# VHH binders against Bifunctional adenosine 5'-phosphosulfate phosphorylase/adenylylsulfatase HINT4 (HINT4), part 4

Target 1, 146 residues: Bifunctional adenosine 5'-phosphosulfate phosphorylase/adenylylsulfatase HINT4 (HINT4), of Arabidopsis thaliana (Mouse-ear cress) (q84vv6)
Amino acid sequence: MAGVNQACIFCEIVRNPTTTRLLHTDEKVIAFQDIKPAAQRHYLVIPKEHIPTVNDLQRRDEDYSLVRHMLSVGQQLLQKDAPQSIHRFGFHQPPFNSVDHLHLHCFALPYVPRWKAIKYKSLGPLGGFIEAETLLEKIRPLLSKV
Short names: E, the ipSAE of ESMFold2; O, the ipSAE of OpenDDE; V2, 0.75 times the mean of E and O plus 0.25 times the DockQ between their complexes.

## First folded at step 1 (VHH)

Design P09 (framework vhh_podentamig1; at its last look DockQ between E and O 0.02; V2 from the best seeds 0.00; counts 0 for: pae O 7.9 > 2, unsure alone 55.9 < 65, grease 31.1 > 24.2, SAP .779 > .668, placed apart)
Fold by ESMFold2, look of step 2:
Structure P09 (fold): chain B 146 residues (1-146), chain A 122 residues (1-122)
Amino acid sequence: as target 1 above (146 residues)
Amino acid sequence: EVQLVESGGGLVQPGRSLTLSCAASGLTFSINAYGWYRQAPGKQRELVAAISWGSTLYADSVKGRFTISRDNAKNSIYLQMNSLRPEDTALYYCATDSPFEYSGYDLGYDYWGQGTQVTVSS
């Protein structure tokens, strides 16, 4: 089961959120609870546009602005819903993303059960889970010089 | 669809070693996290060890004696149990979370194997 020819379930949520209660919606993104939460709170923020993975983001103003906005939405939601918790934001990198539709994981810690922390470990240069701020630095537009 | 099959249990003397195996199918093995749990008669099930993308966790009662590992080529997870004690006697289970977040509405349940018995006695 390679997932070839499967409909993107996150695109379906964008088009028809009947089963998924949205925590946020605007022109560019939606946010909702992860269906199998790994922490005290576990939200996903996704673009309405289908962008497969973090590897499809470039050093462009549009991509940088989108990720900044996704992070801002996640931060606002957790600050409202769990202001006393430590917050964490990041993305799985391929091949560890289970859905090929860019999604920001937003955690209010601790992980539940605590062993779930293993799933969201950064492997540094080897990949794994990437913190949102680290991704932003990676895709920050380059200075243009003549 | 998802299947976890434990093996390698048996009867051993105290101080000896065993290696448990868990063969996983119906998953993209490399992206999932796995745990070993055990349950002794009359006791609650407890986490023994867990593994993911190069990270591991161990229960305090087994640190330094047990090692969890994985072999992506064989879609298998192992528990190397050294210096076995009578109190390690239990039914050992392999478990994992749902692999298919994009498939929708997993009810948040873990998948469990049938278990393999480990008995440590003289």
Scores: ipSAE 0.018, ipTM 0.446, lowest interface PAE 7.5, mean pLDDT 81
Fold by ESMFold2-Fast, scan of step 1:
Structure P09 (fold): chain B 146 residues (1-146), chain A 122 residues (1-122)
Amino acid sequence: as target 1 above (146 residues)
Amino acid sequence: EVQLVESGGGLVQPGRSLTLSCAASGLTFSINAYGWYRQAPGKQRELVAAISWGSTLYADSVKGRFTISRDNAKNSIYLQMNSLRPEDTALYYCATDSPFEYSGYDLGYDYWGQGTQVTVSS
């Protein structure tokens, strides 16, 4: 039997949503809680389409709209579930991403246990964790000219 | 295969110092985050210190007394423990995540060493 490590676990959740309690589902994305939460609330928002990493996103309307929609879903969920907490939204950049399927981390802080904070540290523009707002600026479509 | 091996524990009197070492193999050392945890008899395991990408984190109970450091060339992390107190008595564990895996979807791949005993007693 071939190893299961070659399969994409998030594609499996998309195919079989009954295996995971979904916090949100629509035509483009689903949202669910990380099975090992790193914060008071730790939600993941993923596209139904398999996009491996943030490096596969380009400055185009489709990609920008998708990431903006993912962020909107995460913001709405945390505003509902943890309105008084500080919220943080972002992505792990390769090689730090856990699963090669694009996923937005949505945190209601604080991190639990506290050392989990180190996994989500930004290394600035050079790598590590990238804030969702920073990614949106990087993939913002170039101004269309006549 | 990922291996973590702790050393440097022992019996010391209050106010003295110990340096714990953790040697890691089977992973790309510089990419991973590492932590020191401790567990005293009858108590839950607690975070002592963590290190990654130029950042450190300390438990309030050890802040100012303990220092975590790493040597990427030696694939090792260290915990310098100064001004030891009887309440620091515990089994100390080195821990890391699976290489390149930072989500809870790799629950079976967190790696722990066997632990090294630190006893602070007169």
Scores: ipSAE 0.015, ipTM 0.303, lowest interface PAE 6.8, mean pLDDT 79
Fold by OpenDDE, look of step 2:
Structure P09 (fold): chain B 146 residues (1-146), chain A 122 residues (1-122)
Amino acid sequence: as target 1 above (146 residues)
Amino acid sequence: EVQLVESGGGLVQPGRSLTLSCAASGLTFSINAYGWYRQAPGKQRELVAAISWGSTLYADSVKGRFTISRDNAKNSIYLQMNSLRPEDTALYYCATDSPFEYSGYDLGYDYWGQGTQVTVSS
């Protein structure tokens, strides 16, 4: 059902979840700690379906619901593990994404070390890092925006 | 229809200041990211400054001299340029991400204004 890329390391995690400590798993997404955390908490939420990038998302209910769910999972995890921290959620946009499998970055700030913040800056129309809420607004179903 | 209209360009002497404006229409202004780009003759277009949710970014060459800002009430983006230099001479463009339209779109579309010329010369 869900597309899979055999060469994708995140698809591999989905296929073999025992190789990575999962913080969350459900029908649509899994969550785990980033291998090189950039903050006191740095989690990734990914869909089980192989979606390469945010550019592959469309303004349709399915994509909106998926990203919303990813965000919800991230929020719940950080609320549980780091409730006193400032939370940030977002995606890298091509070509700044390191893995071609859609992944939500979930941060409990501050960044560690602090200079790593530069890796997650928005570059505006050039791309860079896009806030999850901004992405959701961009892919919101058309009828809901009228 | 999405429109970005730049204004404020002109001829100035080195060391002077100039403020560029970009009026955006046909989009939900508050949710988009915006940027100023410039292109000098014979050179590639380059990012000058960008603004998104609570974040700004500047090219190293303009840090400390240029300031990007936004006014949601006016659907406008601004570029305050201080201590202008001859190397700042370029056509300056306003840009934004895909706006809302009554059709299905992929992400990643960029829209550009027509540009406003900035010339810094003695």
Scores: ipSAE 0.015, ipTM 0.279, lowest interface PAE 7.9, mean pLDDT 86
ESMFold2 (binder alone), look of step 2: mean pLDDT 76; pTM 0.760

Design P10 (framework vhh_podentamig1)
Fold by ESMFold2-Fast, scan of step 1:
Structure P10 (fold): chain B 146 residues (1-146), chain A 124 residues (1-124)
Amino acid sequence: as target 1 above (146 residues)
Amino acid sequence: EVQLVESGGGLVQPGRSLTLSCAASGSTFSEYAYGWYRQAPGKQRELVAAITTGSTLYADSVKGRFTISRDNAKNSIYLQMNSLRPEDTALYYCAREFTDYGGNLEIPYYFDYWGQGTQVTVSS
C-alpha cells in the first residue's frame, strides 16, 4: 500500500518539495502553481494525506475542516497575489480529475486562453467541476440532534 | 506503446555544459507533457524540469541553470544543463505524462520512466 501511494506524483511532491516551488506549507496541506496554468493565477492546494477524490470525503468534522482549511489557504494566496481579480475555487469530480490525489484548483480569472473555461464547467448532476462552497455544503456535518 | 530514448549523458568538469535529449514515439507527442527526473545513489528520485506546450517548471536546485525545451516536429525534448556542479551527478530519466484519456491530463503529471536513463557525472 505504501508503494501505491509512492506512485502518486502529489505524494512525491509532499515527500520531496524541492521538486516543486511551494507557495504554502503547513501540517495539513501544501500549495503550488499548476505547471499548465489555465488562468492568470492557477494554484493547487493538496492535503499531505493521500485522499484520492472528492468521493472519498464524508459528512464529518475531519473532512469538512480539511476542505475548509484548503479553501482558506487558496483564498489567502490569491488575495495576496491577485487581489483585484475574480477568484474561483473548486475540484474536478471523477472521472474528470487527472491525478488521484485530492486537489483544490484556485483561479484568478480570467481563464487563459478563455476557452479553457469549458474544462472547469460544472455538469450539474452529471458531475464535472464542483465549486468548493458546494462541496462544503455536501460534506457539512449533520447536527447531533438526529 | 510509447518509447522514450535518453541520450547525451557523460563526464564533464564543474562549470561546463551538457545537453540531454529524449526521443519519443507516437502521433500524439505534441499533446503530452514531458519531464526530466534524476536519481543519485542513496537519494530519492526528483523531478528536475517539466514542459508542456506553453509552460515550463524547474526544481529550485536547477532554476536559472537548466532549460527544458521541446521540438514537436522531431518528437523530442531536451535538457540544457549549464554551470554544472558535482551535486548534479545522477542518472537522468526522461518521462511522459500518464493518462488513460490521452490529452485529458492536468498538472502536475504522473510520469512514466523508460530505459536505463543517461548518466551525468560532474567531476574533475
Scores: ipSAE 0.000, ipTM 0.136, lowest interface PAE 13.6, mean pLDDT 76

Design S01 (framework vhh_sonelokimab_d1)
Fold by ESMFold2-Fast, scan of step 1:
Order: C-alpha cells, then sequence, then structure tokens
Structure S01 (fold): chain B 146 residues (1-146), chain A 125 residues (1-125)
C-alpha cells in the first residue's frame, strides 16, 4: 500500500488550493468548509504535512504546538463568522474516520440536521470524537528531568 | 456524481448462496464509503452493512453478521455482497449506496447520498 500520502484527498487539497476556497492558509495549516457541513458552520483545519491520525501525535512541544495552532485558527474563524453561536472543536479517533490525514472539526452549533450530533459524540474509552482541549491535555509535553 | 448499478440477483433455494456486485463510475469511487441495503415488500429500507473507502473498516447490522460479507475492489470500481445460508426472509430488493463524506464514511447509514436502482433476490423453493 505504498503511496498512501499520494492517495490522500486532503494532501491533494494542499497541493491544489485553487480548486477549494480556503478560509485560512499559513506555513503549517489550511482551513476550509467541510463538503457536507454537519452544523450551521462546519470548518476543517488540517496540517499541510501529512499526519495520519491523533494516535500519531506524541507528548512533545512540536505536536502540542501544532494542535494548539489548529485550534486557534478554528476559534478565530468561528469568532469572525459566527460569534454568537456555541462553538465545538474536535477530532474523530480511529477507526471511525476514513481519511488518513489529521483534521480538526470546527462547529458553530446547532448541528444540521440535529441527528448529526450522534456522529460527533465521545464514546469514552471506546474512542469516537475527542474534544480538542482533551487532546491537548493528553499530548501536553512532560517536564524534562534536566 | 456517482452512478451505481447492482447485478447478481435472482432466484435461489433456501440454504443457497449469492454474490451481488455493484459497479460504480469513475475514479472517485475509491474516495467513498459504500454499503448495502435491502427492502422487502411492506417494509422500510434495512441497513445490511458498509465498508470504508480503503476497505480497512467494515460495519454490519447485528442481524446480518456471519452470513453476509462486504468487500470492495477499488481497481475495478466494484462493491460486493457475499450472501450465504440464505433464508426466505432474505427475499428483498438489494441496493448499493455511496456515502460521499470523506470523514465518518460508512459510519452511519443515514449519510448515504447515492443509490443504485436495486437487484431482486428471491429465496424460495
Amino acid sequence: as target 1 above (146 residues)
Amino acid sequence: DVQLVESGGGLVQPGGSLRLSCAASGRTFSSYAVGWFRQAPGKEREFIGAISWSGGSTYYAVSEKGRFTISRDNSKNTLYLQMNSLRPEDTAVYYCAADTYYDSSGYLPEEYDYWGQGTLVTVSS
């Protein structure tokens, strides 16, 4: 299965951004609207570099900073576009996501239609959706002994 | 823009087996989760199971586990449903469907956007 990165839909958006309206772009990430919005606003923030899943993130400064930056971008966009809505941010954990590229879901609630709330429910130790703040606590860098 | 065409239905004896095929158009098939549904006379459409775009994940309705197996061949743009130990109550029109959502694909049957026209399976002596 060599070439998973080359077959990645999100890597292709990164390579050809002119075919997708970008809400944000910088050195590390891009943001765009989900193709099938599940809420009144539904944005995705993805790293330009291919990182498959949340399980590929470690407790280290660079991974923590990346997720923090992704969250900040999502927060900035929703504060601009839907300042009076309740906002929610998170990731689908394997095996429930089929796209092998890290992506942060950014929602301005309510979910539309409302049954889509089920897709973004946390399943606790079984996985499912993980809130961005919860992931940040999970990957917070450990104190150095030195 | 996905076109789905089912084939392989027909009359089979109880205890028999059938393999249904679903042919899909174009290169975009490999990006979608796909699934199988059925509808018997007087009943609503019933979910059978789904397979993720890569084939790495499958999800089955509890009642169908063990008798039915879903697989896909992305190089041939084809989805399959292998049905074993068929019973008269399996008599239905079988539909394939595609979920075009690139995340949570195949996760919930309510997300399916594109549907085939169906193929009739009759299990009868």
Scores: ipSAE 0.011, ipTM 0.260, lowest interface PAE 9.6, mean pLDDT 79

Design S02 (framework vhh_sonelokimab_d1)
Fold by ESMFold2-Fast, scan of step 1:
Structure S02 (fold): chain B 146 residues (1-146), chain A 127 residues (1-127)
Amino acid sequence: as target 1 above (146 residues)
Amino acid sequence: DVQLVESGGGLVQPGGSLRLSCAASGFTFSDYAVGWFRQAPGKEREFIGAISGSGDSTYYAVSEKGRFTISRDNSKNTLYLQMNSLRPEDTAVYYCAAGLSYYGSGSYYNPDAFDYWGQGTLVTVSS
């Protein structure tokens, strides 16, 4: 059911970072360019911990902080590399997430070619692509009464 | 070379069942979301269902009406479609498809979401 029968290419990049040119690395995440860029800048930010999909995230401080940190890294990279572009950040929801390892898409718009915009369209609770800010709202922890 | 080969199609009577298989080769199967589409004569290609690379997530077209089940076996590089309670309107060529590209909500029913396609297998539901 698990183990050797469910290889993860992003876990392999985490284990062997020298096989992929990293744009960022820290204790929690790494960032690199998407192998099939949909825009002139198309970066992926992934956690080093294997989390399969956005559906595996819960309304917990640790999950919220992780996604917020992923977004911060993506924002910093695009501000550095494409400060004049409009930026967009989000996740593909199952089943059209190509890799079952949580990854944030970071775009410097426009999409190239233009029709790729349809691949990253949000559709609310019906699924598809979810904006990072929308996901953060969904997993925002409840505040204590203190 | 990447290859997807469908099998299991054929003639079946209304109310019958059929299981389709799709054998994948030439790529790391577990890295790809894979799905089933069908195309009836004179009609557009229609989405049936898809399953994530790990097999942990599935989604079905509302038109399947709970009659179809998608599954995969990554140890055998094979995708399956179990079809139950078949009707004449299910007559179509059934295609398996694999996508590594990251696709948004507009792509649930869009064949352009998938990079690789099989040649198709014909399913005929007739009395």
Scores: ipSAE 0.000, ipTM 0.144, lowest interface PAE 14.2, mean pLDDT 77

Design S03 (framework vhh_sonelokimab_d1)
Fold by ESMFold2-Fast, scan of step 1:
Structure S03 (fold): chain B 146 residues (1-146), chain A 124 residues (1-124)
Amino acid sequence: as target 1 above (146 residues)
Amino acid sequence: DVQLVESGGGLVQPGGSLRLSCAASGRTFSNYAVGWFRQAPGKEREFIGAITSSGGYTYYAVSEKGRFTISRDNSKNTLYLQMNSLRPEDTAVYYCAAEPLWFGELSPHEYDYWGQGTLVTVSS
């Protein structure tokens, strides 16, 4: 499998999907529940290809389309499973990510326990959690208006 | 499972301005991408523009760029369309529409929820 890291736990889930209950699978991404949910619903959407972090994404059509697809999958799942909750989508920016495989956090709020909200706080120019639509603005291809 | 109600339409002189509002109720509005469309008598429904759930990205039809501005206030569950330098050709029923972004790209033609429309007449 091109672009799959043998030491990565999420690459292992891609290789051995039967070990994890998948909420979604397609040609590019899979989705599953976080093993330690931080909210009423806490889903992860990951690319099948190993991309370590948001810093590995460029202003390219393929990267932009991948992140938009990840967001769409997360939105679709939470609209189905928690349509009345407020939804939040984002990524941990290095060094705050726990796994070096790109993963979109999809939350149906509130955070549980409540203090988990601190873990997913944006730190502004210092980094921290970045909302998915903010990341899309950063990686927008140079000449396109979306 | 979201209801939309447009307001702010009326009769205006050419060169005038109007601000339309779209009030949302039902499920959480902040989870939806929303857009504006219009339909003139005897013509097809035309896309004006759309704004993503966060308000981070706004897309405009090329023909409306510069005269029309879309914004949203998720705390008030309201979508706005600011229309400037109005022309007789802008006479139409204006609709707001919402979708939960079920597809990878925001599609102006795939909106699931529609308002009843508000009439804008531009005439001297």
Scores: ipSAE 0.000, ipTM 0.137, lowest interface PAE 16.8, mean pLDDT 77

Design S04 (framework vhh_sonelokimab_d1; at its last look DockQ between E and O 0.62; V2 from the best seeds 0.00; counts 0 for: pae E 11.1 > 2)
Fold by ESMFold2-Fast, scan of step 1:
Structure S04 (fold): chain B 146 residues (1-146), chain A 124 residues (1-124)
Amino acid sequence: as target 1 above (146 residues)
Amino acid sequence: DVQLVESGGGLVQPGGSLRLSCAASGLTFSSYTVGWFRQAPGKEREFIGAISRSGGSTYYAVSEKGRFTISRDNSKNTLYLQMNSLRPEDTAVYYCAADEGYSYGTWETDYDYWGQGTLVTVSS
C-alpha cells in the first residue's frame, strides 16, 4: 500500500527537535519561536499530543487543563523575555490554521511589520483568531471534579 | 533546488471547468502551506486561497469560495485548483506558491517559493 499518511511538522519537532531550539519542554507541551515571527517576540506553545484544531477540544477537564497550562507556559516565557511589552495569546480557528496541530500564539507586541496584525484579527476576512481566555470560557467544563 | 511547476492552463469557454496542478520538487512538500494566486493583464496579483500542510483546512478569498476548490496530495507532492463556472473575468496567469510559515499567507510577500505560472483564458 503506498499510503497517503501526512507528516505533521510539529509532531516531528516533538519527536526530534534537531533544528528547533526549545524555549520550554515538560510532560505535556513544548514551546519554541515561530519560524517567521510576526511580532518582537512570537512564540508557539504546542501539546506533545497531536490535537488538530481548537474544534477538537471539548468541555472536559483534560482539555481545559491543557489549554490553561499552554497559556501559563506562554505567559511565563513572555514575562521573562519581554516584561515591558503588551502580550497577546490566541489560536487560529479553522480554516485559518496552516499547521493542523493545536498551537497557541504568544506575542510580545507590537507586530513587525505592523500590517501582520491582520493575520491575527478575531473579526474580519483574514481573521478567525480566538483569544486564549475566550477559548477557555468556551471549553470550561459544565461540571468540575470536586 | 526548489521548483513549483504549474500545468493544466488553456482556453475554455465561459461556464466551463478546468483543473490546474502544481508539482513541487526539491522540498518536503508536507512541511509547507501551499496556495494559489492569479494575475490578470494590467492588474495586481491577487490571492485565491491556501491549504494547510495536512490538507485538513482550506482558506479562500471570499469572492472565489463557491467556484474554486483547493486540494493537495502530499504523496505526489502536488497541489490542485479545481475551477468551475468559469467567467471571462477569470482570465489570468495562475501561480502556485509555498509558505513555510505557521500562519496562513494572503499576501504575495508571505510566500517563499513561486511557480512560473500557467495561463487560463476564458473566452468564446
Scores: ipSAE 0.375, ipTM 0.714, lowest interface PAE 3.0, mean pLDDT 86
Fold by ESMFold2, look of step 2:
Structure S04 (fold): chain B 146 residues (1-146), chain A 124 residues (1-124)
Amino acid sequence: as target 1 above (146 residues)
Amino acid sequence: DVQLVESGGGLVQPGGSLRLSCAASGLTFSSYTVGWFRQAPGKEREFIGAISRSGGSTYYAVSEKGRFTISRDNSKNTLYLQMNSLRPEDTAVYYCAADEGYSYGTWETDYDYWGQGTLVTVSS
């Protein structure tokens, strides 16, 4: 399968969904709970195609539509599961991503751990976390025609 | 039973080089972000750097750039730290750590498993 990285744990989840309880699946993306949640709810939305990082996205209709769809899925999941919480959506940028497979972080605030170990710096690598709406503006195709 | 075992520590002269290894067992190594930390006498543990699951991305603490190289061999379940131009202030116990999380921003702080450490002494 084109775009699949055999060493990627997220690609394995895509290939073998029995290893992870999925919150959403469709032709282009899957969503599941982060195994180390940092907020009251913490979901990941990932493309089925292996795209390593936000830096591999271009100003193409396909990439823009993919990120928009990822955001829409995350928004719908949190609106259903945590409608009373403030939501936040974004991506880590290299080198601060820990997994080399594009993944949208979907948070229902407040942040936890309740162990009081959460650090603002840990939630936002300095200059590394980009809001989903900001990323969409950066990759919006140029020279749009109506 | 997850186990991380560091090796390759020892006495080295200033300006010398040393290569540390971390052998992992009891886990699917390729599913983990792995990194190196050190703790010098009387100091808090500090982050050296980390490498992504596939080895495609490497992150280093700012103060250590240029002298240290992190690499991994997933076929041998082994993480490496190549240290060059060693100085007496590099004397410390060096630890490897592994994290299976796909959570945000954990390169520096939130590792699930830790090794027992290997002592590096830069002196003579």
Scores: ipSAE 0.000, ipTM 0.209, lowest interface PAE 11.1, mean pLDDT 78
Fold by OpenDDE, look of step 2:
Structure S04 (fold): chain B 146 residues (1-146), chain A 124 residues (1-124)
Amino acid sequence: as target 1 above (146 residues)
Amino acid sequence: DVQLVESGGGLVQPGGSLRLSCAASGLTFSSYTVGWFRQAPGKEREFIGAISRSGGSTYYAVSEKGRFTISRDNSKNTLYLQMNSLRPEDTAVYYCAADEGYSYGTWETDYDYWGQGTLVTVSS
């Protein structure tokens, strides 16, 4: 269990949820609006557990379930708040993450301004922004624990 | 008041090394992505690199990768730029900047606070 990082801004939000307007909270994750939204809607879903980056995720049931849950929460929020928009979900991959606490970007497109799309460009094997579904496939457990 | 103060600039010979520092005050340093920019005479300001809040991730402009290393010490509220194998074309005013945003910043407009800059001159 990656312990709570006292210096982590997202851990701080988890510890002090009243400091940020939360769009969602449950046992595992919270969601809030990005402080500098890059789209019509720009939400972040983060685990309460401090996981630094997508590279720290493993092909195990726990990590897969967590990311799946994060995605589900993001989907539900955008479906509620921006059902008419195209939705995009993904993660920055190191070294392009500014916060070293795993966070799912949830976008109701278009990007605003449009040029911000560059910040969330997928670069395939070269990294960049990874789609949530792609990440889920990447971390899918090899064997299901029966 | 938020302040970013660069230091360490000066005259250096080609092939030399220099380490710049940026001391931050008036903000929670660890809550910001911080980075370096530079502006050469007659040129536009350009991105050098940035470092994540914890220092776990660092990104560099392609042109500078390998020669420049960015690090930070959050306990000292300080950002560093180690420059090696300096060239005359590295002559510029170097700026540190802080970004409060949660997405990675490579553009000037991403950053909310700026230092006054420190001059680095590479000349024989």
Scores: ipSAE 0.866, ipTM 0.924, lowest interface PAE 0.5, mean pLDDT 94
ESMFold2 (binder alone), look of step 2: mean pLDDT 81; pTM 0.835

Design S05 (framework vhh_sonelokimab_d1)
Fold by ESMFold2-Fast, scan of step 1:
Structure S05 (fold): chain B 146 residues (1-146), chain A 127 residues (1-127)
Amino acid sequence: as target 1 above (146 residues)
Amino acid sequence: DVQLVESGGGLVQPGGSLRLSCAASGFTLDYYAVGWFRQAPGKEREFIGAISSSGGSTYYAVSEKGRFTISRDNSKNTLYLQMNSLRPEDTAVYYCAATDYDILTGYPLHESEYDYWGQGTLVTVSS
């Protein structure tokens, strides 16, 4: 039978937030701690809308505003919980993402253990991890040529 | 050597029930949260549910809630998946997986979050 799909794990958290301790919730996003933290603090910010990956984002105001809002939430949480740490924000690009639901990684460094840093390295043309600010530049809405 | 071994799979008629077991060898499950996953032919691996190391917290995928129940027996170093009201679409290889991360402080979200895996047991739901 066509149309029989498994539940997305992050969509499940959005539907049943009581299954996960939320650090933030609003109309557009929720935030929670990564189950296997790779740093002193490791938070995830996800949209309530199911967007599979960064490749599904377009150069349009709606997508740009969503990513900006996700970054703002992550920044506010880490400023509250780890104000003296260096913060890093980004996304895994396919095929390196573990879950096909857009999620912003928010780190208060250092990585724990230290070698976890390789998991979050940018690979240039090969992809890998993309910084949130770099993604925002990539999806910035285009101005009309007049 | 650390090993998880699933058992209890087999042929069952639609509407029937099965209880799968997952036995740990070479380590104590008391300190591990455990999840159940399945993979049907030609499909991706699907999360079913997870239970905390203490057994006090259980999380299920929405599609499986009410039909499947996860439990553990620490005295037997064994974990169970009770499957009720089985349907042909439940036909899959079922896997247990263990993680040292306690789901009380997080949700075991993806297969990459689990450290140890069994080799799987086949469940066929057919007339």
Scores: ipSAE 0.000, ipTM 0.112, lowest interface PAE 16.9, mean pLDDT 78

Design S06 (framework vhh_sonelokimab_d1)
Fold by ESMFold2-Fast, scan of step 1:
Structure S06 (fold): chain B 146 residues (1-146), chain A 125 residues (1-125)
Amino acid sequence: as target 1 above (146 residues)
Amino acid sequence: DVQLVESGGGLVQPGGSLRLSCAASGRTFSDYVVGWFRQAPGKEREFIGAISGSGTYTYYAVSEKGRFTISRDNSKNTLYLQMNSLRPEDTAVYYCAAKPGYSSGWYDLQEYDYWGQGTLVTVSS
């Protein structure tokens, strides 16, 4: 058949969220709790369209707007559910991402158990976890308005 | 719950091939990620590769060096590891393991809730 590669576990959640309680859904994204939470709150925000990794994003309005919206959803959920906690938002950069579908990790700290903090460390030039705000700077559109 | 049983291990000569199987019993859900790990004598258990519940997404460790291929047959509730060009350094107990499909950390052994007992692969002339 004509090539529709939708074979991704998060794409399956988007199509049939039968085993997953959605915390948010709209035209562009859904949000749900990670099944193995690494913090007091650990939410994932994913786009409905299949984007494999942060490396597949470009410096263009569409991609910037999508990531901005994902961050906004994550921020709203944690402000509602854990307003007193320190919040952290970011992505695993390849090869450290576990799923081939773009997903924003949204944490209400502290990490539980504490050793899980290592899993979400930025490795600087070596990659690792990238904060959402840092990614937004990297994909900021190059267009200027006079 | 998922119970996992590895099979197919044994003695093989360097340069040979071997296919390991992991049979799941009880209730098996297609959204479980399943993977292979190995542990050589005196070394820590290391990740080899994992495959999504649908079988279409795979993640491999750099250490496999293209010699290993993971696959699954959900109709038979079976996970496979095809091992080619085997070397003495591949001698280890090989384990299969399962975790919920949408959890992160496919390469992290602590994310896996269900483990088999292991099957020994010895690569020696």
Scores: ipSAE 0.000, ipTM 0.209, lowest interface PAE 12.3, mean pLDDT 78

